# Miniprotein binders against a7ua95r516to809, part 190

Target 1, 294 residues: a7ua95r516to809
Amino acid sequence: ASLSLLSISDLVPDLQFIFFWMSNAIEILYFIQQKSPAYMQTIELMDDKAGSKESLLSATISANEEAMTILEEVIMYTFQQCVYYITKTLYVVLPGLLDCNPFGTEPSSEQCRRAAGVCVCAVCVMPEAVRRVVSVFQTTSDLLQQYQVHSEIQSQMFAYLFFFTNVSLFNQLIDKGPARGWFQRSRVLQIQASVKILLDWAKGAGHNHLAQKFFAKFCSTVTILASPPQQLSQMSWKALCAEHPSLKPVQLHRILTQYQLMAELGPLPIWQPSSEDEAYIYRTVDLLESFENH
Key: E = the ipSAE of ESMFold2; O = the ipSAE of OpenDDE; V2 = 0.75 times the mean of E and O plus 0.25 times the DockQ between their complexes.

## First folded at step 14 (miniprotein)

Design fk1 (at its last look DockQ between E and O 0.55; V2 from the best seeds 0.71)
Fold by OpenDDE base, look of step 14:
Structure fk1 (fold): chain B 294 residues (1-294), chain A 83 residues (1-83)
Amino acid sequence: as target 1 above (294 residues)
Amino acid sequence: DPKEKVEAMLRAAERLLEEARKALEEGDFERAIEEAEQAIWKIMRAMYEAEEHGTDPEVDLKLYEILKKADQILERAEEELKK
């Protein structure tokens, strides 16, 4: 199937199978870890008939270690497969988030408590592009809960998915943004609002800390680009670095350069990198984020 | 008039901000969060509308100031709920 046609709903049957095995493997591993000491102690208390006890203990230890190793491999493999399939669906839907206008429809004021702005309530129509992204995360959450996957594994999965999302959105914005007009302030404000809907979902799903941590770079980028020219032009390079520590010097420099072009600002000496950062702003290899650094 | 619409949204956001501040002072942190979030959304929409219809720099700066104040209230209220 063309990757462009892949929806999260189409992957649910396969994901269910993988999540089932992952959850079971975790449960069995936990059981072995908890019961193995008691079982070994029971063998140790048996009557020592001519070396049979020691051989049985050794065989039991070896069998448990082998079983635990296999289970850990199954858990790792199933986790990786889940992440692989889910990230493929994210890859398809994430570009739509950058083109989304969440302001196009006024929320029906009468029924929404958040009628003052964009709302993710059942009464407010979530923009379709945002809904598609949220649906991937929600489906993942639902599957993790359905199969009672250990909370640590759930946290690790969401951490990676948010990381992937941040890297994908950041790289797309930096690379394609100038050509697509995503650096225009009106478009930036749309992007900011769309991401806020996603972050609000993450907050509601109990993943607020992870979302804030892993979206920091993209959020910082969007925050800078959404700033009024009058305000941003008064901020020094050092102040911007301090306010946005998630951005590398080369990234901040690129963002400011594109902002300057978009806002038709002349050269701003106040945005000149420090002597310490001057060597780093030319490291184009560090401009885009890597998917491997997680 | 688009300008009048943005000004009305600005006034609405100022009211929400004041309610958020009041709730924070009263120790109603949940309400403070709710009102601050509403203010933020209202401001974000107002900023978008102002940009689409021609930005008055004074209005834009005022919207930005309210946004910063709303974010500060939100942060303080969220910190208090974590204690």
Scores: ipSAE 0.779, ipTM 0.932, lowest interface PAE 0.5, mean pLDDT 90
Fold by ESMFold2-Fast, scan of step 14:
Structure fk1 (fold): chain B 294 residues (1-294), chain A 83 residues (1-83)
Amino acid sequence: as target 1 above (294 residues)
Amino acid sequence: DPKEKVEAMLRAAERLLEEARKALEEGDFERAIEEAEQAIWKIMRAMYEAEEHGTDPEVDLKLYEILKKADQILERAEEELKK
């Protein structure tokens, strides 16, 4: 079967293997970094009358530099492989998040009481589509813990996964949203609730700062679209730009245009772009986000 | 009646938000977070119900205002706990 049809559970054995390699390479690298200065000092302090001390020191420096370079390459490669497989799985499950209803069934008080650290609330039930996304993040977290991957690498991995998720959701909403009714306010409120379930999971997992940083664009988009017409119609272009700095002028203009169309509002002069932004609202190449950093 | 249900949810959310504000003032940051989180979810459900059934714009605006207030209390309580 193709990667598009594989669940996160199907990928776990391969991911365990890659995480094992990555973790071992990181541990060896840290060992060399920590022990190399002491070993070099030991060689330097040796009273070797044969005169081989300088040769040994030079050889040790060269060997350590070569080993560290190889380990850094292994870490980078295994990190990229983990990200590749995990994001491929995310790509398949993320569209479901834009099309599910967290408000469909009210949970019982007992269900809410039992859900201590999970994305379950007194008012909403976690939809299956959201659960699938959470499962990818939770499995990633479990693997990082199982193989004792250092916190800095864990943070980098979740930073990229949140970056990928944000770009994927934003691009899908902007590109396909108008045709699929995703800009209708009732649907936007459903999307906002689904995103909150993901953000609440990230908070519980200790990644709140990363989630707030890397989900900023999609969260800004959903926040604007979920606003009451009375509130949003009173906000100027400049005020919206100040409140939502993650949005490019062309993106904000597209969002406001869709909002105006769905809410059946006439043209609003206060949403006129500033003179500085006037040229940028026509930069269609900047409308969709890139999955590659620029 | 959907309008009565939304108004009841608004009142319940306001009560939760007041408890969160009181907990924040008393230095009970864990309780402030719990009450604020409950308020946020109640408000989000109320906004959805109001949108589905047609809403009074004043109620919709009130829900939006209280949602922002709940987010501010949550942020402040979380910042205080980190210290």
Scores: ipSAE 0.764, ipTM 0.926, lowest interface PAE 0.7, mean pLDDT 84
Fold by ESMFold2, look of step 14:
Structure fk1 (fold): chain B 294 residues (1-294), chain A 83 residues (1-83)
Amino acid sequence: as target 1 above (294 residues)
Amino acid sequence: DPKEKVEAMLRAAERLLEEARKALEEGDFERAIEEAEQAIWKIMRAMYEAEEHGTDPEVDLKLYEILKKADQILERAEEELKK
């Protein structure tokens, strides 16, 4: 019942609990990794009485290995639980990003900067759909910082969240775009602006590299769809593949097909797939992306 | 009115782009980033307004070219700032 109304704020108490234990497990693991060599060296320098230091050293090594294994399992499990719950909220809010209009009425740039303290290069008043997505990312960032989660784990978490976002947006666009009118160029330009807001958030949050890497497929799709017909029609299939390596042949072919329909273009010879790629443009099993990541 | 709005946005973006180019050359990478971002946002809005009101293809291509130039300045300025 409450699942369909789930927001990130409803999950905060559970996430706080999980982040707390994940952070504790990480700290203990790093203590063992960083401090135990000194303790082991202390054991080696002890006076040996009937070989007791060898027995203590062996037991200490075994206990350390067992503890590290348990802690790694706890960290992995808590990480997976965080990602699971956060992506449930993302799954609900991401489709709205494709339907919103970021070019609606806005405060003036100067007034918005002074009143809200928002970066001059960003949309000062986010569309509600974009705000919901940003809120998930920002809440996640705040919790990670509040519980002092190691920066490498924070990066891995955002890498997966951006990966999930890219897959969700791409799959929704491909699957529902024709019926929803999302391939109309004015809609693509709105989507491009909404994605720019997300990218700007990621850049300001220190995750620019991750966002550039993991949004590449969706961004390439939007870039192609937003291109003027006069410019895009001059780019060969080979050139498009080179410019957009994140797109599989079946995906690029589908995007160009939708572009032709919306721009009212007939088939263009320059967009014919290479002989190598022609076998792959109909592999519908490769059209949509998988949410799985290791 | 819509065509004049798009043209005004284009002129504003061109001024911002030139300021960003100057800032990049002067080594003021933070200013170059800020000016390039403002140009990008204005052009994206201009492209949307032009599409909604059926502006001619020459304006569409010019908006696209300026957007690409602003993106290039932004990327270069961000790379230099990381150093």
Scores: ipSAE 0.756, ipTM 0.921, lowest interface PAE 0.6, mean pLDDT 83
ESMFold2 (binder alone), look of step 14: mean pLDDT 79; pTM 0.741

Design fk10
Fold by ESMFold2-Fast, scan of step 14:
Structure fk10 (fold): chain B 294 residues (1-294), chain A 83 residues (1-83)
Amino acid sequence: as target 1 above (294 residues)
Amino acid sequence: DPKEKVEAMLRAAERLLEEARKALEEGDFERAIEEAEQAIWKIIRAMYEAEEHGTDPEVDLKLYEIEKKADQILERAEEELKK
C-alpha cells in the first residue's frame, strides 16, 4: 500500500511547520497569562473617570478571554496534527517490531553507529525495524527541543505516542499473533528484546515514568508469554491478576490459553478464572484496546 | 556448543547482578542501573539461545530468577535517583 512508503524523514518539513505554530501559540498564551495581572493592576490604579476604568477593565477581561480561547484552540489543533502525522508514521513501522530479530549479531564496540540522531554503541544490535520506531520518537524529541516546546506539552505528547504504540502492538499481537507464530516463546523473547531497546531509548530521553505507565499492558503480555513453564504453572489466576493489573480478564485468559497451547502443558486447567471474572472473559468487546484515550 | 554458551551467559549475568547489587549497596545508583541493565540483556539473550537449542528447566528458572532480581535492583536504584 502507498502508506508503506511513508517515513518520518518525509514528514519533518510539515512537522517543523506545525511545531513552529504550536510553540508560538504556547509562548503567546504564557505571555498573556503572566502579563495580564500586571496590566489589570495598572488599570485598577488609574484615575476613575465616569466609569471609564470599569469599562476598560471589563473590555480587557473580555479581550483576554477571547485571545486565550483562540490560542488554546490553536495549541490543541497543532498538537492534534502533530500526533496525527507521527502516529500515522508509527502505524506503518510498528508491525515490523514484532517480526525482527535483535539476536542476529553480538554487540561490538567497533560496530557502533548512529540511529535517529543518537549513538547506538551501547545497543549495536538494534534491528532496522526497531531503528525506524526509535527514529520516529527521536525526531519528535528533537523537534520539541528545537522549537522549545514546554516540558508539560512534551510529556503529554510522549504519553499519547506511548499509549498509541502500546495499543497498536498489543492489538497486533493478540489479533494476528496466533496465526503468525508470535506466541512461540523464541519469538516472544525476540519481541521482548526489541521492546527493551525501545524502553531503554525512552529512559535515556527522560520519559521512563511515561513509558512504564503506558507500555504496562504490552509489557505484561510479553512478560507472561516469556515466562518459564515451570514458574508460570505454579501461579494461580488470582496471583497472575495481581501481578498484571493492566490486563483485563478476557485479555489475560486469551494470553494464558495461547501460552498453554504453545508450551504443551497438557490437559489440566492450571489457570481457572475466579467466579467474579468469568462473566468478563467472554466480553469480546474488551479483548482489543481502543485507540481513544478518555 | 550451545549449552556451554548458555552457561557462560548465565555466569556473566550472575557476575553483572552481583556488581549491580554492590553498586546499589555503595550508593552508586548510576552504576547499579548500568550493571542491572546489562544483566537483563544477557539474560534475555541467554533465554533465547536456550529456547532455540533445548531448554534445561533448571537453567531456565535460574535465568528467570536473575532477571527478576536485576529488575528489583533497577527499580530501587531508579527510585533513589528520583530523590
Scores: ipSAE 0.665, ipTM 0.894, lowest interface PAE 1.2, mean pLDDT 81

Design fk11
Fold by ESMFold2-Fast, scan of step 14:
Structure fk11 (fold): chain B 294 residues (1-294), chain A 83 residues (1-83)
Amino acid sequence: as target 1 above (294 residues)
Amino acid sequence: DPKEKVEAMLRAAERLLEEARKALEEGDFERAIEEAEQAIWKIFRAMYEAEEHGTDPEVDLKLYEIEKKADQILERAEEELKK
């Protein structure tokens, strides 16, 4: 119950501390990488009548390698801690995104301003569940900017957060969707709008490329399920595989089976998988996504 | 009337799509993105209203086609803006 009440704002003080140490370690590492060659060159130019130059050079190389290793470990540790706490918060808020309705009412002027951006505010209201997810991403972005974390590290953090979000949403939809009615087309269109709010936030934050890459599977799933029956019925299995390469054959088959049931398209097989794909369709190990990068 | 509402949204999206196309042709990539994004959001709501109230399948198909055209304009404008 206490975890359900946890918001990203409750974690900000702890996250600020971790981001502070991560930022400092990154800056020190880059300073050493930038200055080490010049310093080594200075040692090489020294007058070594005592025969101490070789010892000093060797000791300096060893010390620099050790320092860089320690700093990289500190960066990895603090990065992993930030990701851990942020994804722990996401884990609590993400399921709500599959069960909210951004089309329930037309937003007021004030709601419009809070919703997401110019394009969204005239059409739908941002549900509380979507706002909670956006708040996690925005707080992360704010902390990275506040502590001037290098853009490459920012990209790596959002890559993982988007990867985690994609896997979480996809697995929830596939595993729990049939029982919760999430495969009904009207519900899928609500989910599509909610996801679009997240993707629009990512675009505004400068992470459009990462969002497109790491949300591909869930976006493909929602796109297929939101398709008009007339349009989807005209597409072959081969055409669907070509348009949605992020989906494994077993995943595509599950999605199409749910679509057929919800749209009441009847018992005739519209989408005939290849003989090779048929072999994969019955393997349960490929249905749900792993939270670990391979 | 839900049918009239969906048809009005369809026409609004068509106008936004045409404005996005003209902006893209004129090299105004920021405006093309803005208009295309607005068209997509109008279409999302129109598709939802159509599904909820059981409108003509041909209208649903047209909404799908306009959304795809808006996505193409959006993608093209974003690529040009990167330059």
Scores: ipSAE 0.674, ipTM 0.899, lowest interface PAE 1.2, mean pLDDT 82

Design fk12
Fold by ESMFold2-Fast, scan of step 14:
Structure fk12 (fold): chain B 294 residues (1-294), chain A 83 residues (1-83)
Amino acid sequence: as target 1 above (294 residues)
Amino acid sequence: DPKEKVEAMLRAAERLLEEARKALEEGDFERAIEEAEQAIWKIMRAMYEAEEHGTDPEVDLKLYEIEYKADQILERAEEELKK
């Protein structure tokens, strides 16, 4: 069975179950952290001539430490399971974002208003492929809100989802882009618009800081590829590295090489890597991003 | 006519950029963001239309410059709202 047939709505019942247990484990952990000190004082005040109070105190400390460890493991496991199922769905729908055209037709005001919580400008229409990605993020937000998950855990969830989305889009563009024509400037401008719809959703959802941080690599990539040749040709390798610190030297070099191949707009300047980067720029093992965070 | 359409979008974006700058100077950061976002979208479409129907390098560079200025206003207004 193909995962391409999955929608986020198909996973909602399973996700609800996992979110429920994660939320409960967080609340129990919080309760133990808040109440344990008071309970320990109660034991200390006990009248115990036989010395059993010391044994009870020691046993209570051990039991609380074990319970907190188990709850932390449950929280980590349920968090990881939520992320796993959500990112599996994202992985299936993300390639469509690289192949859609937000500029295909002028939107009506009615279409703009129907844009699933995203402000769609009168300039573009939200493609179905982008809507599917936004739907995954919106459903995740709705579930976190439904189960009253702390804002810090919500931030960690979206940090990981944005990290995953960025890596997936970057790897697909670099690996498959040449064969798919994705490095052609008109296609890059379509991709840039689609990404802006996602980023605008993130701003509206209160995740602008996370989106800016975790989409930096893909945003740098499309920014460079969308640049006019006249503008890009005025920048040195050092200036490009400074403006795009999220890109590794090998990644920047590959992007600039693709830009030159696609432009065919006369001779572009030679972007010379620093002597320290020169040995690294041809190392293909570091070209694609890992899905594992450091 | 694609050229006339791009020129109209450029003029509209320039107007929105000026409204955004004015709002920023007046401390109306929400309006500055709204006008800057509209300018960015207008310029993105104009760049696409110009690229799709044949690029004039001078026009392309001017579109880029307006988008860059709008992004700078947007970033500044967003930073002020965080304060």
Scores: ipSAE 0.684, ipTM 0.896, lowest interface PAE 1.1, mean pLDDT 81

Design fk13
Fold by ESMFold2-Fast, scan of step 14:
Parts: structure tokens; C-alpha cells; sequence
Structure fk13 (fold): chain B 294 residues (1-294), chain A 83 residues (1-83)
């Protein structure tokens, strides 16, 4: 009856099945790639009475190409299915990360013990909303490790998951932030701390490079919004663009106007875009990021 | 009360930053990372408390500077461990 969010735990049996088939298809593909040269050499060394050697070689080449094509399609399909179900779960839990407070309660010694390795227990406790997001990533990591999925595929999966998370959080903040009060500095500091818990998890899981690459836009956004007014007011438009190259001019302009509104600052000439940047700000350009990745 | 708490957290973070810097200089990159991470988290809470209760702009700037310096130490120590 209840439309309770499907927890990642509820998806584990289905994900196990998909990861199982993906892993097996990868293993079979690599087996064919490794064994094909030896098999071809065996055929080449055979004495051929009827000229059937050329036909056998041609037939095995065609059969191997067909098998590899089918395996690549299975790998692609299972990868896409895993990503689909994982990102669908992430989409539901990610808004909670923007609306929780890691500083709301002081951690007990017991909570510090249980949070060891995930967050710094001396100053914060991991909010339930953040735990739900971390659980999705941890379960994904556990399944990839359990089925011994090749490291390249693991990297591709987390690259996409981080890309999706970054786009989702950025779009939620830009689109819903004004109505939710998320641009207020105290709320941004809460968001920054929650994101740091997630990034610290990624570092511990061996994905620091991917996290740095794919979270750059959202991290730049919260860094700017968390800046003290005195510090930010001394930064020129050019300096901010140089420090935050992941942000498009229209995105940076929107962030700065929201900051100025929330901080109740008057118009500041230091945040004037160049004439070139103005073309991008005032053109028909989507403010929000696309989930399409090539 | 709250202002004194923020100042105490600032001093604690400064000590952690100094320990992280010393560890980095000595080639103890694991300890540099540990101390830098602790400093960053201490500063994040201090900044939140300062925003909620109000603090002198000078203190707020010092918190931000320590966070930036700790991030720099963290990044450098992580790069060294990769080598």
C-alpha cells in the first residue's frame, strides 16, 4: 500500500541478478579474446586435404565476431539496466541530502564508533539522508566487488553515477533552491558538509579522481555560496571564472545574483561579466544541466 | 557562549593545521591527511556555528583561510602518497 521509497536493499536481489549476468558476459568475452589466437594457430597448423582449412578459419572468425557482438550487447544492456535502477534510487534520495543538517546534533561516542571511516565523528554525525545516498554507492561497490567486475567497468559505472549525482544536485539547487531557502549561507554550509561526507566516502572507496572530476560543478557552486561576504566581494568576475571553470557564465551569474540577494548586498560592479560572457548569459541557453552524457 | 565556542574551535583547528603542516614537511603523509581532515571538519562546524550565532568578520575570514590551507595540505599529501 505504501509508496515508501524502494530502499537500495530492496533492489539488491534484482541487481545481483543483473551484475551476475554482466560479470559472466565480461568473463566470456575476455576468454574468447584470450583463446582465439591459440585456436586460430591450431587450425593453421592442420594438414588440409580438401582446402577446408580456409573455410574453417573463415567460419570460426565469423562465429567469434558474432559471439563477441552478442556479448558486447549483453554487457551494454546489463550495464544500462544497473545504471537505470541505481540512478532511479539516487534521484529519490538525493533531495534529502540538500535538506539535512550534519551539525544538528553532537555525535555520541557510540555514533562515532559506528561512523568510523565514513565521517569525522568529533564534529558531526552522518544524517540519515546522507546515509541513504552513501548506502546506494556502497551497495553498488559491494556488488561490483562481489562479482569481480573488471576495474574499467567499475570506473565507468561510478563515473556515470557521480555525473548523475552532480547534475541532479546542481539542478535541484538552482531550480528549487530559492523556494527552499537553500541559498541562505547557513543552509549552504549544511549542504557543503553533507557533500563532504559523500566525497570522503568516494575517496575511501578509491574513486577520488572520478569524484573530483564529476562533482566539480556542484562543488564550485557550494564553495562560492559558502564564501564569506567580505572574501567574495573582493573577487572579480574574471577571477571567479578562472577559479571555477566548470561553471558556465550563465550559471555563475545566477549563483552570484542569488548570493547577493541572500546576503542583502547592493549591486557590486566586481561581478560584471565581460561583453563576451554577456552574449552567453542573455542568449537562449539552458541554465540547468542535461543528464545526457556521451 | 557561542562566540567563545567558535574561537575555541578556531584555535583547535589552527593546532591541527600546524600538525598537518609538520607531518607534510616530515614526509608523514598519512598523518598529514589525518590532521588536515580533522582541521577541515572542525572548521566546517565552526563556520556553521559562526553563521548561526554571528561572529566578527575577521574570525569568519580566518576560518575560511584555515579551511583553504588544510585543503592544500590534504591535496599535496594525497599526491605524494600516489608516487
Amino acid sequence: as target 1 above (294 residues)
Amino acid sequence: DPKEKVEAMLRAAERLLEEARKALEEGDFERAIEEAEQAIWKIMRAMYEAEEHGTDPEVDLKLYEIEWKADQILERAEEELKK
Scores: ipSAE 0.600, ipTM 0.871, lowest interface PAE 1.6, mean pLDDT 81

Design fk14
Fold by ESMFold2-Fast, scan of step 14:
Structure fk14 (fold): chain B 294 residues (1-294), chain A 83 residues (1-83)
Amino acid sequence: as target 1 above (294 residues)
Amino acid sequence: DPKEKVEAMLRAAERLLEEARKALEEGDFERAIEEAEQAIWKIMRAMYEAEEHGTDPEVDLKLYEIERKADQILERAEEELKK
C-alpha cells in the first residue's frame, strides 16, 4: 500500500525510528571526530617497544575512516528516507491548499498564536487543508528537536521540504489553474492567505530565510495575480521582471496572460516581453518546475 | 453590508499601520512587527471581501498601498531585530 495515503500522524512511529538512527549515527560520528585525535596522540606517544606503533597507527586510521564512511552513509540514507516519506505525505495534502478558504471565520490572536506556531494576529481561519500541511512541517520540526538533530541538518531538511512544496504548488497552479478557476482574483486572494499561514509558521519556527528563498517563485506568482488591475497595468515587462527575478520569461508571460483574461483587461501589449526575452517566452519545456534541486 | 465592512476594515488597517510606524520610530521593533502583521491580515481579508462583493477601484488601490507600507515596516523591523 502507498504511504501517501497515510497522514503524518500515522507515520510518526516509523519516522521516530528513522530519526532515532539518524541522531545516533550523527552522535557516533561526532564522538569519533572529537575523540580520535586524542587516541591517535596516545599511539604517537607510545614507546615503540616491539615495533608495533606503526601497525597500530595504520589500523586505527583505517578503522576510523571506515567507520566515518559507514556513519555518513547511514546519515544520508536515513535523511533521504525521512524526506521521501514526508514529501509523499505533503504531495497528498498540498492540492487542498489551493482550494480552501481562509476567510470563513475570524480567529482570535491567542488562537492564532496557539495554532501550530502561527505567531500573528490573523483575521482568517486556518482551513483544515492548511492545518494538514502545517501539521506535516510541525511534526517534522518536533521530531528533529526530540532527537536533537544538528541544526544544519534541520535546515537542510526544511530547505528540501520548502523546495518541494513550492514546486508542487507552482506546477499545480500553472497546469490545473485555468480549469479549476484558480486564476480568478478572489481564489488567488484565498491562496495568498493560505500560503501566508505557511510562511508565518516557517518564520515562527526559525526558518524565515529558507522559506523566503524556496517559496520565491510561488509567492511572486500569487503576488502578481492578486495585484489590482490599476497597479499592474502601470508596470512594464521590464519592471515586472526586476521585481520577480525568480520567474522565467515563459512563466511570467503565462501568468500575465491569465491575469489579462481573468481581469478582462485591454490588449496585452502593455506587458510585451523584451526582444531579449521574446525567444524564451515560447520555451514550453521551461514552463513547469522540476522536482530535481540542482 | 459588505461595502461598510470593507470600509471599516480599511480604517482598522490604517490605524494598525500608524501604530506600526510609531512603534518602528520608537525602536520597539517587536511591536512594529506585530502591528504590521495585523495590518497585513486585515488588508488581505478586506481585499477578499471587496473582490467577492464588488470592488471600488479606489478602495482596492488604497488597500494595496497600505499592504506595501506594512510590508516595508515589517522588513525594516525584522532587519533591525536581527542585529
Scores: ipSAE 0.728, ipTM 0.915, lowest interface PAE 1.0, mean pLDDT 82

Design fk15
Fold by ESMFold2-Fast, scan of step 14:
Structure fk15 (fold): chain B 294 residues (1-294), chain A 83 residues (1-83)
Amino acid sequence: as target 1 above (294 residues)
Amino acid sequence: DPKEKVEAMLRAAERLLEEARKALEEGDFERAIEEAEQAIWKIMRAMYEAEEHGTDPEVDLKLYEIELKADQILERAEEELKK
């Protein structure tokens, strides 16, 4: 019952109100940006010799700057509020992705028909935990569409949500994974499938570029951990760094160490860091990702 | 039988990969994407089943190679549709 307080569906009425105001502020800002140059040019064409033209231009510039500042503050505040409540909801549901099993049950014909969307139901069923995360993204998309929020702001919203999801999942896997068994290859394969459902949703929603950019770190981590031992053993440290540039040396070192410890087919030798990276593999301050944008 | 299930999934994925390649050659990019995506999902399930029930390294590598080839077809077909 208490968890319902953090459900995205419980927040929809409040989010609708915030999106309404954000959309209106964006449209007014856009209007001022589009009309201001033409209006100022019109003033320039006037033959006012008393200096009123210069005074009018100065007053118009000042008024437009003040109005734009206020609108930018309103947009920023409403955007931050939407992000806050959406990410708070995401944070509650995201850990479920690391514990669910997309391969646990074969879908029925009815489930495949009803599933509609990006899960290939002939092979996997969307777990409830994944459905809850997708629901947050879909509700956000629906609200942005309902209130006709400008496409640039829509992209910024999903960029941040994907950034937040990536950081949250990566930090949880690295920090809590060893104790929770999440580095076992069978569990990693489950996690990979769950993440693919999210990425497939993003592709269908028109956000593939943003998803590829902002999920890069978690996707690299899962890809390495899911690798066959025979394949991974053929990769040098340099090759892994080149293939997974989003990972810092300390992060890659931790991931490979966990892979070696958790391999069901026996441990693989730990990869040798390059001389350039050797100083950085123990920088614990770089292990976990920050939720602050850089 | 888990081993027979994995082998069946491997065969199904190989078939889907070949159909995706043929669709790509024929310029049917939407079908190439559909077949490639199905191949990827079948391979992911096959890798999971193989890991749970003991994996033949040769089978594991074949699954990995099919996934890479399916990803390449998917990327190429998607780029063609953007044009």
Scores: ipSAE 0.678, ipTM 0.893, lowest interface PAE 1.1, mean pLDDT 81

